# VHH binders against q9y6x5, part 467

Target 1, 379 residues: q9y6x5
Amino acid sequence: LPPKLLLVSFDGFRADYLKNYEFPHLQNFIKEGVLVEHVKNVFITKTFPNHYSIVTGLYEESHGIVANSMYDAVTKKHFSDSNDKDPFWWNEAVPIWVTNQLQENRSSAAAMWPGTDVPIHDTISSYFMNYNSSVSFEERLNNITMWLNNSNPPVTFATLYWEEPDASGHKYGPEDKENMSRVLKKIDDLIGDLVQRLKMLGLWENLNVIITSDHGMTQCSQDRLINLDSCIDHSYYTLIDLSPVAAILPKINRTEVYNKLKNCSPHMNVYLKEDIPNRFYYQHNDRIQPIILVADEGWTIVLNESSQKLGDHGYDNSLPSMHPFLAAHGPAFHKGYKHSTINIVDIYPMMCHILGLKPHPNNGTFGHTKCLLVDQWCI
Short names: E, the ipSAE of ESMFold2; O, the ipSAE of OpenDDE; V2, 0.75 times the mean of E and O plus 0.25 times the DockQ between their complexes.

## First folded at step 23 (VHH)

Design um19 (framework vhh_8dlx_2; at its last look DockQ between E and O 0.86; V2 from the best seeds 0.73)
Fold by OpenDDE, look of step 23:
Structure um19 (fold): chain B 379 residues (1-379), chain A 121 residues (1-121)
Amino acid sequence: as target 1 above (379 residues)
Amino acid sequence: EVQLVESGGGVVQPGRSLRLSCAASGFTFSRYAMHWVRQAPGKGLEWIGNIYEDDETYYNPSLKSLVTISRDDSTNTLYLQMNSLRAEDTAIYYCARHIWGEARTSVFDYWGKGTLVTVSS
């Protein structure tokens, strides 16, 4: 039987939550599998970009999902959570579920994972749910496991997405121990439900399961605000994205806009597109705007209208607070093995290996995950 | 203080048209994308569509043929034109302000109180 893989994402699950909170179900999952303590995600550290990086192995400049909010100046199109269904935005890369179906005549399944309800390269997941935040985790889980168990051709790759603890992180801030404890307990319970469901269906021993996240969360404060309106008149630019990485589309000369912003705050770096640091791999795409502003950790870029968020993400991807974790269980993985760090783009070639797929060109390094796999040498 | 106030709702017969308005105040309206959403009795929120600062519009595919969103920045007003109304269009209609950079969790930062539209013969 072909290998099967379930990829699960809990949005905004900061890596160090594992150290600061109790996760009996997740810890049991880890105990019987593997853990990567920190996953260095891609810049910017946002939901759509990082989820697409997981399933493509590409940096954001390469797969074209460069933010949660995008604008293409040529076509005049906008991208956002409420407007994410145009294949135009996704077709610059080939996600793994498309590869899975086209290379091996297999089926893929998806529950709410970004991009899975869009035909990409004229291919859509064999089984999928249109995104709906009102659909419970249980229902998503039930559909995924049903498809994994009863599909023809068999579902060999499946994705499952959940919006927590990101939503709560934004609302309460990651440093709110009381509220975040409650939220994270619920997440652990959901993991318990996942494991129980797989066991009940007899899938647990044969299914490879990856539990990961797209980014972390940092504490924000009303005392750490950068007001753009204090630096530049709003008539001089169009705002494409705001915080913590603002995307600026000048309406006047770019240099003039840059000069007005460059000294706006000591807690914000201002980059012309060509001057964006190479380490971000965030330059070579037309969807990246002419000027970007990058706030320091914990600082929020605002307009005169302030944000109510107590937590946020999107910051420098080298910051530990932005890093998610990866845990995995199944016949492809060792038991009781912990690894310190990988890059989020490394997940793609690993998944391709597990599934027996030929990976598309990607930025991942298979060698970084060899120690997690039972069929590989770990030096 | 940011305020959004919907108006124009009421009882209307099937097949009729209705135009809803959303009056915005407390912020620079022209700088924000705006959304319309609705909630039918006993159902969850349904996204209708949005309009960006540059007047580009996007719609729920299931509703696209029936709705038009527009804005007047000079009066800080958002509009929803609905045509050929059906019983299933009965709902509370809300306007909401877009928040940049969010995905899946909080796409809107401010909502109106809503206006009730009842489609009944």
Scores: ipSAE 0.614, ipTM 0.845, lowest interface PAE 0.9, mean pLDDT 95
Fold by ESMFold2, look of step 23:
Structure um19 (fold): chain B 379 residues (1-379), chain A 121 residues (1-121)
Amino acid sequence: as target 1 above (379 residues)
Amino acid sequence: EVQLVESGGGVVQPGRSLRLSCAASGFTFSRYAMHWVRQAPGKGLEWIGNIYEDDETYYNPSLKSLVTISRDDSTNTLYLQMNSLRAEDTAIYYCARHIWGEARTSVFDYWGKGTLVTVSS
């Protein structure tokens, strides 16, 4: 009797791809459900922070996953994609799958959503796959649907993560229409396969499905490089993160390092931690380094080397190129409704409402998503 | 030009130990984290572990009791010590250079060509 929810992320799916490319399967999904045309994500517009913001409703400074690369000077712990499983990093928040599976007669399932293979607050997703990029979408989907159909206690919340179009966006850049149209057609076919699988298994009518993403993608160029080594000797700092938001841990006086960097490039903003703009909500966590460097859109910070990336993300979250979309279908959602914008942190309280869960304190606003839901007054 | 060259592979009997080396050139080795990754026949890539510039190491939990990663910044060399080798450790072993701030499929920018380790009696 509890409502069920499947949360799907296609990494790096820029919102305006929906206008600029053809998605017959996704458009049919939207026609029978809802669309949010733009989701304003959290700064830094990177994969781990934004995936955790979706499932916690928190800004990065509050949930503690502040970047894809982190360093804790007290414990000397490092965080990266290859070494992301220490609960130390994840324990500053409670993600929705933990709250969900601690309820009576509920479990959670995960196919590679960031953090779901980690025992957060001594609780790991009830069913999960360890991250492995070689596992096909079809295998991920098969595991998720098997768990949704066959588990006791029943799986009521499930996640599914896919690496595209992010990987291809980095390789080709979002402006390469020929290559990106081929990539995005393949993704639309996967969405078609998802819907067909759910229909064949009898899940489609009673399962709520959200299809969203963590960020967009902007075009890069060899003509838009910021050479950090031309501005400062590498012996003066430890590099925690590089591009497009560099995280700088000074080895000498912080003001001296700041002064060496502040005029490095007109295409890069240099912030002392206390001067980071309040609109970023990116200041009040010890994992945020004393100095950050924020490149302008399409600029790449490098260490005296060329770059082979044609697309990137991580830039200012006010940039439309950094924004994903959200689409949803299921008994909780209206049919044929379009909404212009929500904040990515708003997704969490909406999901808690759909699942009948009490949300933890968070930064989302339930009122921003009420018009998507059939059981709410939309005023 | 960035180059990574693995060596020390070959045929080895089960239960024995083996040390692999990775010679690095064309970049400031001492400022980068470095990784070992392997690929068994017919399987996908498997991360073994890494070492940061401050000598902190991290390992795949399934391998952590069997391997040790070290580095010598004076010779620009990365090492992988493997103990108690089993048939399932047969693989091509690669060293790879870390890149900051990437996730999932874009986490290494340079790879070696690999060295084959065959564990057979």
Scores: ipSAE 0.760, ipTM 0.899, lowest interface PAE 0.9, mean pLDDT 94
ESMFold2 (binder alone), look of step 23: mean pLDDT 86; pTM 0.862

Design um2 (framework vhh_8dlx_2; at its last look DockQ between E and O 0.85; V2 from the best seeds 0.73)
Fold by OpenDDE, look of step 23:
Structure um2 (fold): chain B 379 residues (1-379), chain A 121 residues (1-121)
Amino acid sequence: as target 1 above (379 residues)
Amino acid sequence: EVQLVESGGGVVQPGRSLRLSCAASGFTFSRYAMHWVRQAPGKGLEWIGNIYEDDETYYNPSLKSLVTISRDDSTNTLYLQMNSLRAEDTAIYYCARHIWGEARISAFDYWGKGTLVTVSS
């Protein structure tokens, strides 16, 4: 039987939550599988970009989902959470569920994972749910497990997405121990439900399961605001994205806009597109705007307004607060093994290996995950 | 303080048209994309569409043929034109302000209180 893989994402699950809170179900999952303590995600550290990086193995400049909010100056199209269904935005890469269906006579399934309800390269997941935040985790889980168990051709790759603890992180801030404890307990309970469901269906021993996240969360404060309106008149530019990485489309000379912003705050770096640090791999795409502003950790860029968020993400991907974790269980993985760190793009070639797929060109390194796999040599 | 106030709702017969308005205050309206969403009785929120600062519009495919969103930045007003109304269009209609960079849970940071539209013969 072909290997099966379920990829689960809990949005905004900061890696060090595992150290600071109790997760009896997740810890049990880890105990019987593997843990990567820190996953270095891609810049910018936002939901859509990082989820697409997981399933493509590409940096954001390569797969084309460069933010949660995008603008293409040539076509004058906009991208956001509410209008993410245009294949135009996704077709610069091939996600693994498409590969799974095209390379093999197999099916893919998806519950709410970014891009899964869009035909990409004229291919859509064999089974999927249109994104709806009102759909419970239970319902998503039930659909995914049903498809994994009863589909023909068989579902060999499935994705499951949940919006917490990200939403709560934004609302309460990651340093709110009381509220975040409650939220994280619920997440652990959901993991318990997942494991129980798989066991009940007889899938647990044969299904490979990856539990991961796209990014972490940092504490924000009303005392750490960067007001752009104090530096530049709003008539001089169009704002495409705001915080913590602002995307600026100048309406006047780019250099003039840059000069007005370059000294706006000591807690914000201002880059012309060509001067964006190479380590971000965030330059070679037309969807990246001519000027980007990158706030320091914990600082919020605002437009002469306060921010309602007490937590945020999107910052430098080298910051530990931005890093998620990865846990995995199944016949492909060792038991009781812990690894320090991988890059988020490394997940793609690993998943391709598990599924027996030929990976598309990607930025991942299979060698970084070899120690997690029972069939690989670990130095 | 940011405020959004919807108006124009009421009881309307099937097949009729209705134009809703959303009056914005407390922020620079022209700098923000705006959304319309609705909630039918006993159902969840449904996204209708949005309009960006450059007047580019996007619509829910299921509603595209029936709705038009526009804005007047000089009066800080957002509009929703609805045509050929059906019973299933009965809902509370909300305008909401777009938040940059947010995904999934809340693409909006401010909401109006909503205006009720009842389509009934």
Scores: ipSAE 0.564, ipTM 0.830, lowest interface PAE 1.1, mean pLDDT 95
Fold by ESMFold2, look of step 23:
Structure um2 (fold): chain B 379 residues (1-379), chain A 121 residues (1-121)
Amino acid sequence: as target 1 above (379 residues)
Amino acid sequence: EVQLVESGGGVVQPGRSLRLSCAASGFTFSRYAMHWVRQAPGKGLEWIGNIYEDDETYYNPSLKSLVTISRDDSTNTLYLQMNSLRAEDTAIYYCARHIWGEARISAFDYWGKGTLVTVSS
C-alpha cells in the first residue's frame, strides 16, 4: 500500500554508452519506462560527491562531501575511501533514507550506496551492508529484495550500488571498444538479473526502480600529463586531492603559491577559491581548499610520475563525457517516454514526491522531472 | 622507481608482539599517506590502517586496539606494531602507497611484495 522505490547506481556509466554499445536488457527496461538521456551532474564529477547529491538534492558546497579526498584543517581530520565513516563529513545534509525511515511505518535498506553505512545525524539506514567490494551483485540484490519483502515496518526506500563500469573505465578507457563491450555486456546481464528477480518475487509491478549513475568517463593518455612538480616545490603546499581537480592547501603565502601555478600548463585552469566559476556551485564550504587546479578533459595531473589510468572522471560538469543517464520503471512513471536532460540534483525532489516525503531545502527543481511521472501534467 | 620493501615477518607465538617495517624509495615519502594491508591464507585483502603525512592515523575498527602505525620521514620508513597476536593474524602483510581521490575499488598505486607473519605455537 505505501509507494516503494529502489534506487540503483552503476558507477561511471557514461550516458553515450547507451548509444554506442548493445544493452538488450536495459533497452527493454527503458522501453517499458522512461529514459533521461543525459543527467548533468555536479562539479567535481567524482563518486562520493555525486552519489550524495542524488540523495540530498544539494550541490557539493551545500552537502559537504566536496571530493573523494578531503581535509579539515581545524580538526585535522582526513577523508578518503579507506576512512569515510566519520559522521563529521556527512552531517551537513540529510539524505533521503534518513528522512524516509523517520516517517511512521517506514524503513530504508541499503546495499553499499556511499554513506549508508554511516550514522548520519545518529541515524543509519534501517537495513544495510557495510561496504565490501568483494560482495557480488547477486548477494547485494538478494539482501535488498529480502528486505523489501520481509521487513516490519516495511522497507519503502532501498538503494543498490555497483562499482562497474567505473573500475573498468579507469583501467581500459572508454575508447577501448573490445574490453568495454565485454564489461558493459556483463552489466546489462546484471540488469536482466535484477528485473527477473523482481518479477519472480512479485515486486516488479508495484516497485518503482531508478537505474542511474554518478558520472561518466573520459579517455586519458601518457601524452596528456601535467607534471605539478615541474611548476612548484612540493614543500610549498599540502596536497589534498590530485587529479583531475587538484586541491591545494598552501604552506606559504597563498598568492605566492597561486603565482607559481597559474602558468604551469595551458591545459589546466588555476583558481583561487573566490574565483571558481559560479556555474560550478563550488565555493561556499570550508572543505573546498584555497586553490584548486582543474585539468582540461583527458589531461592528468601527476607528481613527476607516469599515470596508470587510461580513463578518468572529475572534470568540468559541462562536459558530455562526464554525464550519466537515468532510466526508471514503475507505477509512478510513464511508459516509453524519453527526456533529453535533467540536473542530478533534480532526482531528489522527484524521489521525495514518489515516496510522499517533504523534501528538505535543496537545489533541485521538481518541474524538470514532472514529465516522467504519470500523476503530473507536462504541458 | 617507486619501491616498497617490507621486513620483520616470521614465526611468532600467540600473545606476543611484532613490529614490521616498510622501507620506501623512489618518491618523496613525506608527502604521501601510507597503508598497511594483509591477506590471510585463502582470504581476501584486509585493510589494517593508514597514516597521513601529518601523522594522523586511521584503523580498521576490528584491529584498532591491536595495532599501531607510525612513520619516520627521516629514514623513509613505515612501521606496523602488532600486539597480542592471534592465530587469525597469520597473513602476508603489505605496505601500500595512497592514491588521492579514488573511491570504491583501488586506494593504492604501489605495493610491496609482502612479509609473511605466522602465529603458531
Scores: ipSAE 0.809, ipTM 0.920, lowest interface PAE 0.8, mean pLDDT 94
ESMFold2 (binder alone), look of step 23: mean pLDDT 85; pTM 0.856

Design um20 (framework vhh_8dlx_2; at its last look DockQ between E and O 0.88; V2 from the best seeds 0.82)
Fold by OpenDDE, look of step 24:
Structure um20 (fold): chain B 379 residues (1-379), chain A 121 residues (1-121)
Amino acid sequence: as target 1 above (379 residues)
Amino acid sequence: EVQLVESGGGVVQPGRSLRLSCAASGFTFSRYAMHWVRQAPGKGLEWIGNIYEDDETYYNPSLKSLVTISRDDSTNTLYLQMNSLRAEDTAIYYCARHIWGEARTSQFDYWGKGTLVTVSS
């Protein structure tokens, strides 16, 4: 039987939630599979960029989704969650579902994973749902499992996306144990539903399932705000993205804008594009603005206003609070194996291996995931 | 205090046009992208479209041919022109202020109270 893979993302599931909360269903999933405790994601640590990194194996500068909010100065186009349907933004890379679907006797399915409702390189998944936050997890799960079970040509790669615990993390903050416990319990129950559904359909033993996330969450506070309006007049620049990594498009001389911002806060680093640290792999793309501001962990950049968020993400990708986890189960994976860390871009070559796909050039290292796989040597 | 106030709603016959307005106050309107959304009875929120600071507009593909969004920064007003209205366009229409960097969560930090549009013969 051709290998099948379901990739599931729970947005904003911080890695250490596994240590601090109870997950009976997820723990059972892990017990019968593998766990990577921490996944180092890509900078910036936001939803669209990291989800696209998972399925392309590329750093943000390479796949071109460099933020949740983007602007292209040449075409004058804007990108945001509300207007993410233009292939222009996605076509700088080839996501795995496109690669998979272009193979003979294979098809892809998607339930609201970023980029899946857009034709990329003139290819869209044979089965997909337009993004709609009002659609329940159950409905998404039912559709994705139906497609995995009954499609011709067979669905061999599928994605499933859910907005929690990210939304709640923003609302309550990750340190709110009472509310986050409730939220995370619901997530665990959804995982239980997923497993049960797969078992009922007879898919559980033959389907490879990866459960992961795109980023973590850090605690924010009204006491940790950086007000840009106190440092620079708004007429001197256009804001393309705000917090915790602001993207600045100067309306006046770039150097003047930089000089006004460079000492704005001791809790914010200001970079000219060419001076962005190499470790971020966040420089070589025209969609990265001339100046970026990077707030310290837990600090929020604002425009002379308060922030309603008690949690946020997007910070330095070396911060543990920004890291998600990865769990997996299926014929391709060991049982009862735990691994400490991988890079998020390493997931792509692993998935390609599982599916027997030739990977596009990518930044991942297949060697980092060999110990997770039953057909590989782990030294 | 940030305030958004929608107006222009009412009862209209099918095939007619309607122009909604959103009056903004309490912030520098010209700095923000603005959105229109609607909620039909018994349905979830539907994104209609937005307009950025540079007047670039984006629309829901299902509604693109029927709506036009514009803004007047001198009067801090957002507009939604709707043409060829249908019964299914009956909804409460909201204007909302854009927030940067959000994805798959609320992309808006402030909402109006909405204005009801009823399309009926």
Scores: ipSAE 0.808, ipTM 0.913, lowest interface PAE 0.6, mean pLDDT 95
Fold by ESMFold2, look of step 23:
Structure um20 (fold): chain B 379 residues (1-379), chain A 121 residues (1-121)
Amino acid sequence: as target 1 above (379 residues)
Amino acid sequence: EVQLVESGGGVVQPGRSLRLSCAASGFTFSRYAMHWVRQAPGKGLEWIGNIYEDDETYYNPSLKSLVTISRDDSTNTLYLQMNSLRAEDTAIYYCARHIWGEARTSQFDYWGKGTLVTVSS
């Protein structure tokens, strides 16, 4: 039987939620599998960039999805969640489902993972759902399991995406224990439903399952606002992205725009593109704008308005609050093993190994994940 | 206070055209991308399209040949032109203001109350 892998993302699942909230179903999953307690994700710590980093093993500057909001001045193309279907944006990398289904006797399936409804390099996931937030987790899971069990050629790689706890994290903030307890309980129930469905359909014993996330969440406040309009007239630049990493395209002399912004707030760092810290691996792509503004954790950049969010993400990827976790179970994985940390780009070469795929050039290190795998020697 | 007010709805016969308007106030309209969204009876929300500050437009592929979005920054007004209307175009039509940098969550911070379009013989 060819090895099979299901990759599941619960958006915005901060790593330390595992220590601070009850997850009986997820803890049973971990007990019989593996846990990586912290996954160091990529800067900026936003949804599209990190989901694409998981499936390509590349930093954002290398795969080209550098933010959730992008603009290309040469083609005049815009990118946003409602307008994410142009392959132009995605074609700087090859995601794992494309590599997988181009192998003989293999196909790929997807329930709403970012990019899976786009024909990347003229190749779209063999089975997929167009993104629609109104589709229940149960329906997404039903489609995935139907495809895993009934397809010819067989589905060997599948993805499943869910919007929580990110949506509720933005609404309530991660420090709202009462509301987040209820939200996270519902997510744990979904994980329980996932495992039970796989068992009842006879998939559980031979399917490798990774449950992970793209980023965490930090608390915001109306007391921690950076009003950009107080520092610079809006006519001097085009705003490509706002918070917590603003992307600024100057309409006037770039140095003049920089000088107006550099002392705007002690809680915001202002970088010319060439001065972005090397540790971010966030410089060498034309989609990164000439000036970026990086707010301190918990600070929100606004345009002379209040913020409606109580939680946010996108901050410096060294912050533990921005880190997700990874749990996995299946024939490829040890049982009862915990690992402290990996880089999010390391997930891709591990998945390629499990599936028997040759990875494309990437930034991940297979050695970082060897201890999770039964077929590898762990030191 | 940010306000969005749709108008131009009503009963219209199949095959006709209709132009909806959205009057914006309480913010600098010219710097924001704006969206049209509709909801048919008993159905979920359906994104129609958007227009950016630079007048670049993007449309739901299923509606692309049937609709045109435009804006007039001098009057703070967003428009939706609909052609060759069909019974399935019966819906409440909303305008909405774009938020930068959102993904897989609400990317709109303000909505209008909507205007009802009924396509009926």
Scores: ipSAE 0.812, ipTM 0.920, lowest interface PAE 0.8, mean pLDDT 94
ESMFold2 (binder alone), look of step 23: mean pLDDT 83; pTM 0.834
OpenDDE, look of step 23: ipSAE 0.728; ipTM 0.886
ESMFold2, look of step 24: ipSAE 0.806; ipTM 0.916
ESMFold2 (binder alone), look of step 24: mean pLDDT 83; pTM 0.840

